VHH binders against q9y6x5. Designs and how they scored, part 409

Target 1, 379 residues: q9y6x5
Amino acid sequence: LPPKLLLVSFDGFRADYLKNYEFPHLQNFIKEGVLVEHVKNVFITKTFPNHYSIVTGLYEESHGIVANSMYDAVTKKHFSDSNDKDPFWWNEAVPIWVTNQLQENRSSAAAMWPGTDVPIHDTISSYFMNYNSSVSFEERLNNITMWLNNSNPPVTFATLYWEEPDASGHKYGPEDKENMSRVLKKIDDLIGDLVQRLKMLGLWENLNVIITSDHGMTQCSQDRLINLDSCIDHSYYTLIDLSPVAAILPKINRTEVYNKLKNCSPHMNVYLKEDIPNRFYYQHNDRIQPIILVADEGWTIVLNESSQKLGDHGYDNSLPSMHPFLAAHGPAFHKGYKHSTINIVDIYPMMCHILGLKPHPNNGTFGHTKCLLVDQWCI
Key: E = the ipSAE of ESMFold2; O = the ipSAE of OpenDDE; V2 = 0.75 times the mean of E and O plus 0.25 times the DockQ between their complexes.

## First folded at step 16 (VHH)

Design wi6 (framework vhh_5j56_2; at its last look DockQ between E and O 0.72; V2 from the best seeds 0.00; counts 0 for: unsure alone 61.9 < 65)
Fold by OpenDDE, look of step 19:
Structure wi6 (fold): chain B 379 residues (1-379), chain A 127 residues (1-127)
Amino acid sequence: as target 1 above (379 residues)
Amino acid sequence: QVQLVESGGGLVQPGGSLRLSCVASGFTFSGSDFSAIGWFRQAPGKEREGLSDIYSSSEGFTSYSDSVKGRFTISRDNAKNTVYLQMNSLKPEDTAVYYCAAGEYIRGSDHWTYDYWGQGTQVTVSS
């Protein structure tokens, strides 16, 4: 029988939560599997870009999902959290569930993972749920596990997505120990439910399961605001994305806009597109706007509006607060092994290996995950 | 379809208390992990500010703004489809129109979005 893999994401699960809070179910999962303590995600550190990087192995400039809010100047199309269904945005890459279905006589399943309810390259997951935040974790889990067990052709790759602790991280801030402890307790209980469900169905021993996240969360404050309106008139530009990485589309001369913004705040770096640091791999895509503003950690870019969020993400991907973790369990993985760090794009070639798929060209390095896998030599 | 109706506002002395009620119709008070009912207020000449919310999940997670922490308490009665805001130790600065709103969180957002609003109830704190 072909190997099976379930990829689970808890949005906004900061890596150091594992050190600061108790996760009895997740720790048990890790104990019987592997842990990567820190996963360096891709810049910008946002939900849609990073989830697509996980399943493509590509930097954002390559797979084309460069933010949660995007604008294409040629087609005049907009991408947002409420407008993400147009294949136009996704077709610059091939996600693993499409590869899984096209390379082999196999099926894929998905519950709420970004891009899974969109036909990409005229291919949609064999089984999927349309995104609906009101659908419970239980229902998502039940559908995924049903498809894993009863599908023909068999489902060999499945994704499961949950919006916490991101939703609460934004609301409470990651430093709110009282509220976040309750939220994270709930997350751990959901992991318990996941494991229990898999055991009850007889899937636990044979199914490879990866639990990860797309990014972390940093504490914000009303005392750390960067007001763009103090630096430039709103009529001089179109705002495509705001904070903590603003995407600026000038309505006047780009240089003039740049000059008005370059000294706006000591806590914000302003880049012309061609001057974006190479380490971000965030330059070679037309969907990246001519000017980007990058706020320092914990700073929020605002207009003449008040922000009520106490936590945010999207900052420099080298910041530990932006890093998620990866845990895995199953026949492909060692037991009781801990690894320090990988890149988020490294997950894709690993998953392809596990599933016996030929990976598309990607930015991941399979060598970085070899020590996690039982069939590989670990140097 | 969703309707929210506030009540319980009025005139109160500084240091006094009020209990606001928000009756919701067409909204499920229990079950969704990413739905919430919140209380907001708007004073004359000021922007609307969020005060408190409660999740529709079984856990009923709550949040409070710094301005009302320790003084206001949000609660719910699922059987009555009602959310309450108990306001104690009221100050003149609490004078405003108070609104309840129903909202949700969606994937890829950075905030909870409240789409349904009540008509508001006036709260006046004065000697």
Scores: ipSAE 0.884, ipTM 0.941, lowest interface PAE 0.5, mean pLDDT 96
Fold by ESMFold2, look of step 19:
Structure wi6 (fold): chain B 379 residues (1-379), chain A 127 residues (1-127)
Amino acid sequence: as target 1 above (379 residues)
Amino acid sequence: QVQLVESGGGLVQPGGSLRLSCVASGFTFSGSDFSAIGWFRQAPGKEREGLSDIYSSSEGFTSYSDSVKGRFTISRDNAKNTVYLQMNSLKPEDTAVYYCAAGEYIRGSDHWTYDYWGQGTQVTVSS
């Protein structure tokens, strides 16, 4: 029986939602499996970078997806949420689904995980859905389970991605208990549907399932805006990404741009690339711009007076509000075990171990996750 | 492609009621979980204010700003592709042009955007 793994992400699922809201289905999943209460993600705490870090085990500077909006000065290429399909952006790393399906008699399947509809190193997931947010969770799940159950060669690694609670977190903010409770209840119902579907298809006992997320969410406010236009004429720089980590490409002397920004707000740190804190592991890639601005938690960098978002992420990865959780169930995992913390880059070598794959060079530490696994001596 | 048409505005006395309608085309309820119709208003010389929205999904989740919660109710009729704003206990400060707008969320954008707007309908609350 070949080992199989389904990796599921609910985007923007803040770790402490588990304590602050009710999840009967997810709690049943955890009870019969493992929980990591707190996953320390990578800086910047954005969607594309962290999803790629999960599947490569690499810091953003090493895998090259350094933000949701990027510019490469050598090729003059731009990356954005509407322009993310050029393999150029993704080719600085090899994600696990590529390694998996290049093994003899193995396939990979994907339902919208970032990058799975891109031919990375000329290899696209064996079965995949082109990204389309209009496709329901049920259809994504139906495709994934059909591929897991009926493919030849067999699908041994599958991914499933859902945009909530990120979408609602941005809209309402994590402190809106009324709206977030309704959204999170729907997510728990979807997890119940997932488990029920796996049971009905006979997959539940032999499939390893990881349910995790890329980042959390913090509350924003119209009272916490940093207006860049009040500090610097926008003609002096090109804005590559805005908030909460702005990526600044100077059009004039870099030191002059830095000096205009340095005292712009006490709620924003301004870094020359060489001065970015080492703990961010966010320096050694040409896609990281010469100046970055890092807003304090809950602050929004804007070009005008208003912002429509009430929640955001992307902040310092030491902030608990930026951290997701990880839960897992299946034959590789203990039952009823809780673990406090891992690094998000640790997920990759653990997944490679479960699948019997040789990991590429990465920043994860297998030892951090070995206590989750039944085949490892924890001590 | 998405088109929104408001109606139902007019003159009303304080404490009165109005019901606004927003007829949508190119937008279908029971579609994406990541789309919604919202009601907004703008008084002369003021910033546009978000009032309420309703998701296009079958659950039809709703939200309200503090300024209208308890007085305004959003609803929809999927068969008519229409969203309503029932406005009760109207006050002079509710005088504004009222707009409906279609919004969506796309991963990596980190915010909801409202790219499609109706032409607006005037609501005037006076003695």
Scores: ipSAE 0.576, ipTM 0.816, lowest interface PAE 1.5, mean pLDDT 92
Fold by ESMFold2-Fast, scan of step 16:
Structure wi6 (fold): chain B 379 residues (1-379), chain A 127 residues (1-127)
Amino acid sequence: as target 1 above (379 residues)
Amino acid sequence: QVQLVESGGGLVQPGGSLRLSCVASGFTFSGSDFSAIGWFRQAPGKEREGLSDIYSSSEGFTSYSDSVKGRFTISRDNAKNTVYLQMNSLKPEDTAVYYCAAGEYIRGSDHWTYDYWGQGTQVTVSS
């Protein structure tokens, strides 16, 4: 029987939540598996970019999903929530479910992972659910487990996505311990349900399960706003994305727009595209705009309006508050092993190894995840 | 199509109580974990402010703004498809038009969006 892998994402699950809250079900999962305490995600630390980096092993400049709102200057297309199903945006990379289906006679299954309801290189996940936030975790889990058991050719790669704790992180902020405690307890109960379902179906001992996230969350405040309208008039630029990374398309000379922005706020860095720090790996793509503004942690860029968000992400990927974790259990993984840090792009080549797939060229380093795996040496 | 109808506003004296009702159609409680019904108000000469919301999920997670926490209580009756705002210890500064709104969260939006609004109900707190 070919090896099987279920990849689970809880959106916005900040790594240090594990230290500040109790997770009895997740701790039982980790006790018999592995924990990576911090996953260094890619810049920008947003949902669509990082979910696509997990399944491609590529930086955002290479896979083309460079933000949750994008403009492509060559084709003049705009990406937003309403057009996430246009294959154009997703075709700059090959995600693992496509590789899984094309290299061997195998199927993939998906419950709401970004990109899985889109044909990418003319290949869509064999089983999938169109994105709908109203579909319960239980229904997503029921479909995934049914597909893992009752597919021909066999489902060997499955994905499961859940919008919490991101949804509540934005509403309450990570410093609201009372509300976040309730949300995180529910997530832990959902993890318990997942494990129980897999045990009931006889899948638990032979299935590899990864639980991870795309980013963390930091506290925002009405006292930490950058009013872009105080910096520059709307007649000088088109706004492609706003906060905390603003994407600016100049309507006049780029240098003139840059000069109006560069000293406007001490809590925002202003970059010409070629000056974006190399460590971000956020430069070599036509969807990255000529000028990028990067707010400091906890600062929100606004257009002469107040922000009601108490939590946000998208900030510098060196910030621990932006980091998720990774936990895994299954025949491929050691039991009771703890690892400090990996890069989010390292997950893809590790998953390819577990599934016996040849990875497409990628930015991950298999050596970084070797110590998690029973068939590898840490030496 | 979501439709919301508010009722229960009126004139009360300071220290009094009112219960507002919001009847929802096209919205289902316990069916959508990332949907909520919220109460907002707009006082004369002020910006609209969020007061409280309740998630549609079975847990019925609730939130309150600092201005009303401890005085206002949000609740729901799933059989009547109605959300209530119980307002106690009312003050003159609570005078406003009160709105209920249906909101949702979707992956990648980074904020809750309230696209469906009721017409509003006037609450006046005066002697």
Scores: ipSAE 0.727, ipTM 0.864, lowest interface PAE 0.8, mean pLDDT 91
ESMFold2 (binder alone), look of step 19: mean pLDDT 78; pTM 0.791

Design wi60 (framework vhh_5j56_2)
Fold by ESMFold2-Fast, scan of step 16:
Structure wi60 (fold): chain B 379 residues (1-379), chain A 127 residues (1-127)
Amino acid sequence: as target 1 above (379 residues)
Amino acid sequence: QVQLVESGGGLVQPGGSLRLSCVASGFTFSGSDFSAIGWFRQAPGKEREGLSDIYGSSESFTSYSDSVKGRFTISRDNAKNTVYLQMNSLKPEDTAVYYCAASEYIRGSDHWTYDYWGQGTQVTVSS
């Protein structure tokens, strides 16, 4: 029987929530599996970019999903909605479900993971749900487990995505202990439901399960706003993305736009594309705009308006507040092992190893995840 | 078409109680885990103030501003597609037009916006 893997994402699950709140179901999962305490995500620390990095092992400049809102300077196309199904945006990389279906006679299944409802290199997941936020976690789980048990060719790779705690993190902010404790308890209960369902179906002992996230969350405030309209007239540029990383397409001379912005706020860095720090790996793609503005942690860029968000992400990927965690359980993984840190791009080559797939060239390092795996030597 | 209609406002004496109702059409409270209905108020010459909201579908989360916590209670009847605000121990400073508003989280939007608003209902607290 081929090895099977279920990859689960809880959007916006900041790593240090594990230290500040109780997770009895997740703690039992970890006790019998592995925990990576911090996952260093890619820049920018946003949903679509990081979800695609997990399944491709590539930096955003390489896989082409460089933001949640994008403009391609060569083709003049706009990506302005999470439901944009034009394969053009996704075709700069090969995600693991495509490789799974093409290298082996195997099926893939997907419940709402970003990109899984788009044909990429003329290949779509064998079983998938179109993105719809109204579909409950239970319905997503029911479909995934049905496909894992009742498919030919067999489903060997499955993904499951849930929007929390990101939705509540934006609404309440991560410092709202009362509301966040209730949200996180509900997530822990959903993890309990997941484990229970897999046990009832006889899948638990033979299925590899990874629980992870794309980014963390930091506290925002009405006292930490950067009003872009105070520095530059709206007629001088097209805004491609706003906050906390603004993507600026100049309508006039680039240097003139840069000069108007460079001293706009002490809480924002302004970069010409060529000057973006190398450590971000955020430069070599036509979808990265000529001028990028990067707000300091907890600061929000606005256009002469207030912001209602109390939490946000997208900030510098060196910030611990932006880091998710990774927990895993199954025949491929050790029991009771804790690891400090991996890079989010390392998840892809590890998953390829578990599934017996040859990875496409990627930015991950298999050696970083070696100690998690029973069939590898840790020393 | 999302439409919200408030009712239950009126004149009440200090220390009294009122229950406001917000009826939604074109939107089902049980239809999405990532939808919220909030109560707001605006008094003449003041900024609009958020008071309370209720969030979630199968399991609901409630929040309250410090000015009303312990006095006001938000609740929902999914079968009637109605959200209530029970207001107790009313004070003259509670005099305002009260609005209900609806918001939905959209993946990748990274914020909550209250895009659908009712017309408001007047609450006057006076001896």
Scores: ipSAE 0.600, ipTM 0.810, lowest interface PAE 1.3, mean pLDDT 91

Design wi7 (framework vhh_5j56_2; at its last look DockQ between E and O 0.54; V2 from the best seeds 0.00; counts 0 for: pae E 2.2 > 2, unsure alone 59.6 < 65)
Fold by ESMFold2-Fast, scan of step 16:
Structure wi7 (fold): chain B 379 residues (1-379), chain A 127 residues (1-127)
Amino acid sequence: as target 1 above (379 residues)
Amino acid sequence: QVQLVESGGGLVQPGGSLRLSCVASGFTFSGSDFSAIGWFRQAPGKEREGLSDIYSSSESFTSYSDSVKGRFTISRDNAKNTVYLQMNSLKPEDTAVYYCAAGEYIRGSDHWTYDYWGQGTQVTVSS
């Protein structure tokens, strides 16, 4: 039976939720599989960038999805959630489903993973659902499992995306134990449904399943706002992205804009593009703006207004609050193994190995994940 | 198209109570896990303030702003397709036009968006 992989993302699932809440279904999954306690994601710690890093093994400056809102200085194009179907934005990398379809006579299937409803290098996922938040987890799961069982060429790589706990994390904040407990219990029940569905359909024993996320969540407050309008008049710049990483395109001299911003708040770092810290790997792309503002954890950048947001992400990727976890189960994985940390870019070469694919050049290191795998010798 | 109609506003003395109703059409409480109806208010010369919302999902997740926690309660009646805001211990500072709005969450937005709004109902708290 050829190796098959289902990659599942619960958006905004902060790693330490596993320690602070009970997940009976996820714990049963982990008991018979593997757990990576922290995944160090890429900067900026946002949905679209990190989902694309998982499936390409590349830093954002290399794969080109550098934020959830982008402007390309060369082509003058704008990217937003509503127009993510322009292949231009996604063509700087080759995601694993494209590699899967092009290297082998195999199909891919996707339930709403970012990029899967876009033709990338003239190749779209063999089976996919257009993004629609109204589609239930159950319907997404039904389509994925149908495609895994009823496809020719066979579906060997499948993805499944769910917006929680990100949606509720933003609304309630991660410190709202009562509401987050209810949200996380529902997610655990969905994991139980996933496992039961795969068992009922005869897929469970031969399918590799990875459950992961793109980022975490941190608590925000009305007491922690940075009013950008107090620093600089809106006529001096175009705002490409706001919070917690502001992307500033100057309408006047760049140095003048920088000087107006650099001492505005003790809770925000202001960088000229060439001065962005090397550790972020966030510099070498035309979609990274000339000036970037990075708010301190829990601080929100606003335009002369309040913010209703009680939780957010996008902050420094060294912060544990921004880290997701990775759990996996299946014939490729050890049983009952716990690992401390991997980089999010390491997931791609591991998945290529499981599927028997030759990875495109990437920033991941296969050695970091080999201890998870039964066919590998570990130190 | 979503349409929202508010009712139940009026004049009340400080310390009094009012219950606002929002009747929704073109919106169903079992239709999406990522839709909600929220209550907002705006006083003259002030920005619009979010007060409370309730998810359309079966869990009926609720949120409240700090200014109204413990005094206001949001609830829904699925049979009547109606969302209520029970307002207790009303203060003069609660005087505003109250709006209900239908909102949704989409991946990557980092916030809930409220695109459909009612016409508003006036609440005046005065002796």
Scores: ipSAE 0.735, ipTM 0.870, lowest interface PAE 0.8, mean pLDDT 92
Fold by OpenDDE, look of step 19:
Parts: sequence; C-alpha cells; structure tokens
Structure wi7 (fold): chain B 379 residues (1-379), chain A 127 residues (1-127)
Amino acid sequence: as target 1 above (379 residues)
Amino acid sequence: QVQLVESGGGLVQPGGSLRLSCVASGFTFSGSDFSAIGWFRQAPGKEREGLSDIYSSSESFTSYSDSVKGRFTISRDNAKNTVYLQMNSLKPEDTAVYYCAAGEYIRGSDHWTYDYWGQGTQVTVSS
C-alpha cells in the first residue's frame, strides 16, 4: 500500500505558544511522534507565501507567491486574499499535490489550503473544497478523512487548513493571555478531534500526519506606527502591500522615491530591490516591487489611517516570534523525538521522501529532517 | 439579505448610560468561527473607530478598544438575534454616530472585514 500523508496547518501558530500554554492533545500527539520546536519560515512571513513554500520547498522568489498582495506590472494583474484563483500566480512552481497525482496513479485531497482550489499546471487536486471560511473544522476534517479512506485512485496526500490562531492573533495580539488561552484551547481541542476521528476510522496507525503552521505573531501597538504619509506624497507611488513589509511601486523616479523614504523612520529599513539582503532570498522575481519597506518587529506601517490590529506577522524571518512549529506522527516518524530547528523549505523534500515522490528542484535540505524519519540514519 | 438595525441612541449627560441594540436579519449568530458582530462609531471630522465585537461562534470571544474598555460591554441574545452595547460612564468624547456591523475573517487577511452595516444611531453626550 502506498504511504499516505496528511498535512495540517493552523495558521499563525507561533512556536513558543507550546511553551507558554497547555496543549494536552497536541502534546500527546508529539509524545507519540516528533517535534521540531522552531521552523524558520520564508521571508516575507505571510500566509500565502509560506504555505506555498511548505508544499514546493521553494523560497518566495522562486515559487512566485511573494506576498498576500501582489502586482504584476506586465499583465497589470493583482493578487489578494479575495483574488487568488488565477493560475497565473501559482504556475511558477509545482506543488506537491500536483506531483503526487502526475508521478503516480494517486489522488490528492485538500480542505482550504492555499492554492488547492486553483488548477496549477492544468492540474487541480482530485478532491478539494473551494475556500469558504464559514465551513467548520469538523466538515473540513470529515471530507478529508472520507477522501483518505474511500477514494479510487487512493488519496495518498491530503491538506487541511484552519485560520486560527491567526485570526484571533490579529485581533487580540499574542500577548493577550486571557483571550489567547481560550483560542489556543480550542485549537488543541480541534487537534483532539482530528486524532479521534483518525482513530475511529482506523487511519491513525497507517497515516502520516504533519501538524504545522506558516508563521507566528508579534504584538503590535498604537504607539509603534510608521506613517508613510509623513514621508512621501501618495501621488508619488502605488502601494502594492502595506505592513509590515510594504511594496512600493514608484510613479516618479525610483531614486527620488527611495530618498524620500530611506529616513522615514528609524524602525524601518528601506531597500531598493537589488539591495534586499541575500539572506531573505527575496530578490529574483519580477513580482517583487522596486522598493520594499521592512518594519522592525512590532511596528506597523500605516497611511493616514488608524490600525485596528493588535497582532501581526510578515516581519524578518529570523525573528523567533515569526516562527511556527512542526509536529508529526505516523509510520514514517520516530516516537518521542524532538528537534530544535529546520527551515520551512525542508518540509517538501521530507514529504516527497515519505510519499516516494521525486521532488522537483527545491531549496530544501533533506538532511535536515533525517533524524525525524525511521528509515534514515541520524548523524 | 443581511440587514442590521441599530437603536437605543439619544442624548445623555456625562456619566450617564445608554444601551444600544442591533437587530440582525439574514445573519446567523451560532455560525462560523470566523464571523463576528461589531460596534463602530464615527464622530464628526474623525475616522470611523472600532469599539467592540463578539464572535458568532462564542460569547466568550469579545474585544474592546482601549477607548471604551471598562466602560462598554458587548453582549448578544441569540433568541432575539440581537447584539447589545451597554455604554456606561459616558463622556462628551463618546458623542458620535454608532454603527453595528457584521464581519468575517478570511485566509490571508490581517484583519476582520465588516461588509454589512447598519444605518447608525446618534449618541450625544452633553451637559
């Protein structure tokens, strides 16, 4: 029987939540499996880019999803959270569910994972749900597990996505202990439901399950705002993305725009595209705008408007507050093993190995995850 | 389809109290984990300000802006499909048109988006 893998994402689950809150169901999951305490995600640390990096093994400059809001100057197309269905944006890479279906006579399933309801390279997941935030976790879980259990050709790769604790993190801020305790309790209960459902269906022992996230969350404040309107007139540029990494498309000379912004705030770095630090791997794509602004941790870039969020993400991917975790369970994984850190792009070659797929060229390093796998030597 | 109707506004002296009501039609309170009802206000010459919201899925999940925290309380009655804003210790600075709104969170966003709005109710705090 071909190996099966379920990839689960709880959006915005900061790694250190595991240290600061109680997760009896998740801890039990970890106890019987493996934990990577910190996953260094890709810059920028946003939802669509990082979820696509997980399933492609590529940095954002390579897979082409470089933000939650994008603009292509050639086609004049826009990408956003409400406009993400055009294959144009996704076709610069091949996600693992497409590989899974094309390399083998297998099926893939998806519930709300970014990009899964879009035909990529003229291939869409065999089973999928159109994105709808109103669909309960239970319904998503029921569909995924039904497909895993009853499909022909068999579903061997499945994705499951949930918008918490990101939604509440934005609302309450990660430092709100009272509200976030309740939010994270619900997340842990959902993990309990997931495990229970798999056990009830007889899938638990044979299914590999990865629980991870795309990014963390940092505390924001009304006292930490960077107002661009104080530095440059709106008529001089088009704003493609705002905070905490602003994407600037100049309407006048780029140098002039840069000069107006470079000293706008001591809590914001301003980069010409060619000067973006190499460590971000965020330069070699036409969808990256000519100027980017990167706010310091906890600072919010605003226009002449008030911000209503208390938490945010998208900052430097070296910041611990931006890092998610990875936990896994199943026949491919050890039991009771903990690992300190991997890169988020390392997940892709690991998943390909588990599924017996030949990976596309990627930025991941399989060696970083060997110690998690029972069939590998751990050095 | 979704309609929100505010009521309960009026003139009140500083230190007084008001209770605003928002009756929702075409909106289910026991629904999505990513749906909420919120209260906003807009004073003359000022930007619209978010004050408070409550999740559709649970009464335990409420939020308050710093400007109203400790003074305002949001609640709901599912049977009446109504959300309330109890406003205590009112100040002249609280004078504004108050709006009820229904919103949701969507994947890839960094905020809750409110798409349905009531007509508003005037609250005036003056001696």
Scores: ipSAE 0.858, ipTM 0.928, lowest interface PAE 0.5, mean pLDDT 95
Fold by ESMFold2, look of step 19:
Structure wi7 (fold): chain B 379 residues (1-379), chain A 127 residues (1-127)
Amino acid sequence: as target 1 above (379 residues)
Amino acid sequence: QVQLVESGGGLVQPGGSLRLSCVASGFTFSGSDFSAIGWFRQAPGKEREGLSDIYSSSESFTSYSDSVKGRFTISRDNAKNTVYLQMNSLKPEDTAVYYCAAGEYIRGSDHWTYDYWGQGTQVTVSS
């Protein structure tokens, strides 16, 4: 039978939560499978871009989802959390579920992974849930297991997305041990429910399961604010995205806007597009604005003097606080193997290998993940 | 038409207790894991601070700020569309206007948005 893969994301799951909190169910999953302790994600370290990087193997400049809020000057289109379904935004790449379901006798299923409710290249996931945050994890799990068990042609690739621990990380901050302990215990219970359901349905032995995340979380504070209005009148630019990476579209001469901002705070780097560090791979797309502002870890760019956000992400992808983990179990994976790090773009070619798909051109390196796989030499 | 109405404020001596109520009209509280009713307060010249919230899920997940933990208790009665804040061991620094607000988490904006606010109820703790 064709190999099957379930890709699961718990949004905002910082890698070191595994060491700092108790996860009996996840640790048992890891013990019987593989762990990558740190996944180096892509800049900017935001939800939509990194979820799309996982499923395309591409840097943000190459797949076109460059932020959670975007503007395209040619078409005058705006992308946001409430306006994310226009295929225009997603069509610069081909995600793995599209490639998968175009194969003979294959379907794809999705429970709310970003982009799976969009007809990308006129192709929407064969079975999917429209995004709705009010739908419980249990209902999402019930739908994907029903589709995995009862579909013709069979579902060979499925995704499952959950908003925690990101939601609580923003609300409390990652240093709030009491609240984060309760949140992370609930997540571990959900992982236990996932494994139990797969075992009860007879799927566990022949389904490959990846549990990963898009980014981590860093602590914020009212003592670490950068007030943009103190440095520049808002009439001089259009704000496309605010924090921690602000996207600035000048309304006046770009150099004039840059000069007003460059000394605004010692805790913020100001880049002209051509000066964005090459290591970010974040330059060659029209959706990246002419000026970006990158706050230091734990600093928040605001238009006023306050912020209610106690945790945030989106910072420099070299920061360990921005890195998620990856765990996997199934017939394709070794048992009891731990690996230190991969790049998030490496997940795509690995998944293509597991599913027997030819990957599209991408930025991942299959060799980085071959030690996780039973059919590969680890050399 | 969505409305939140606070009641139960007033004057109280230090060490006293009050129970605040937040009655929702024009909607029923959701069972979503990502929606909540929160209590906030604002003293003159201070920024509004969050005190406690209760999630709308069937599991009544609650949280408390350090400033009120152990003294304040949030609860809800779904039949009455009401959320309560029981305030014990009140101190003069608890003097403020108290607000309830309805909020939800929006994954793409990376924050909780509280779009519906009550008018507030005054609590005064006399030293």
Scores: ipSAE 0.472, ipTM 0.727, lowest interface PAE 2.2, mean pLDDT 91
ESMFold2 (binder alone), look of step 19: mean pLDDT 76; pTM 0.777

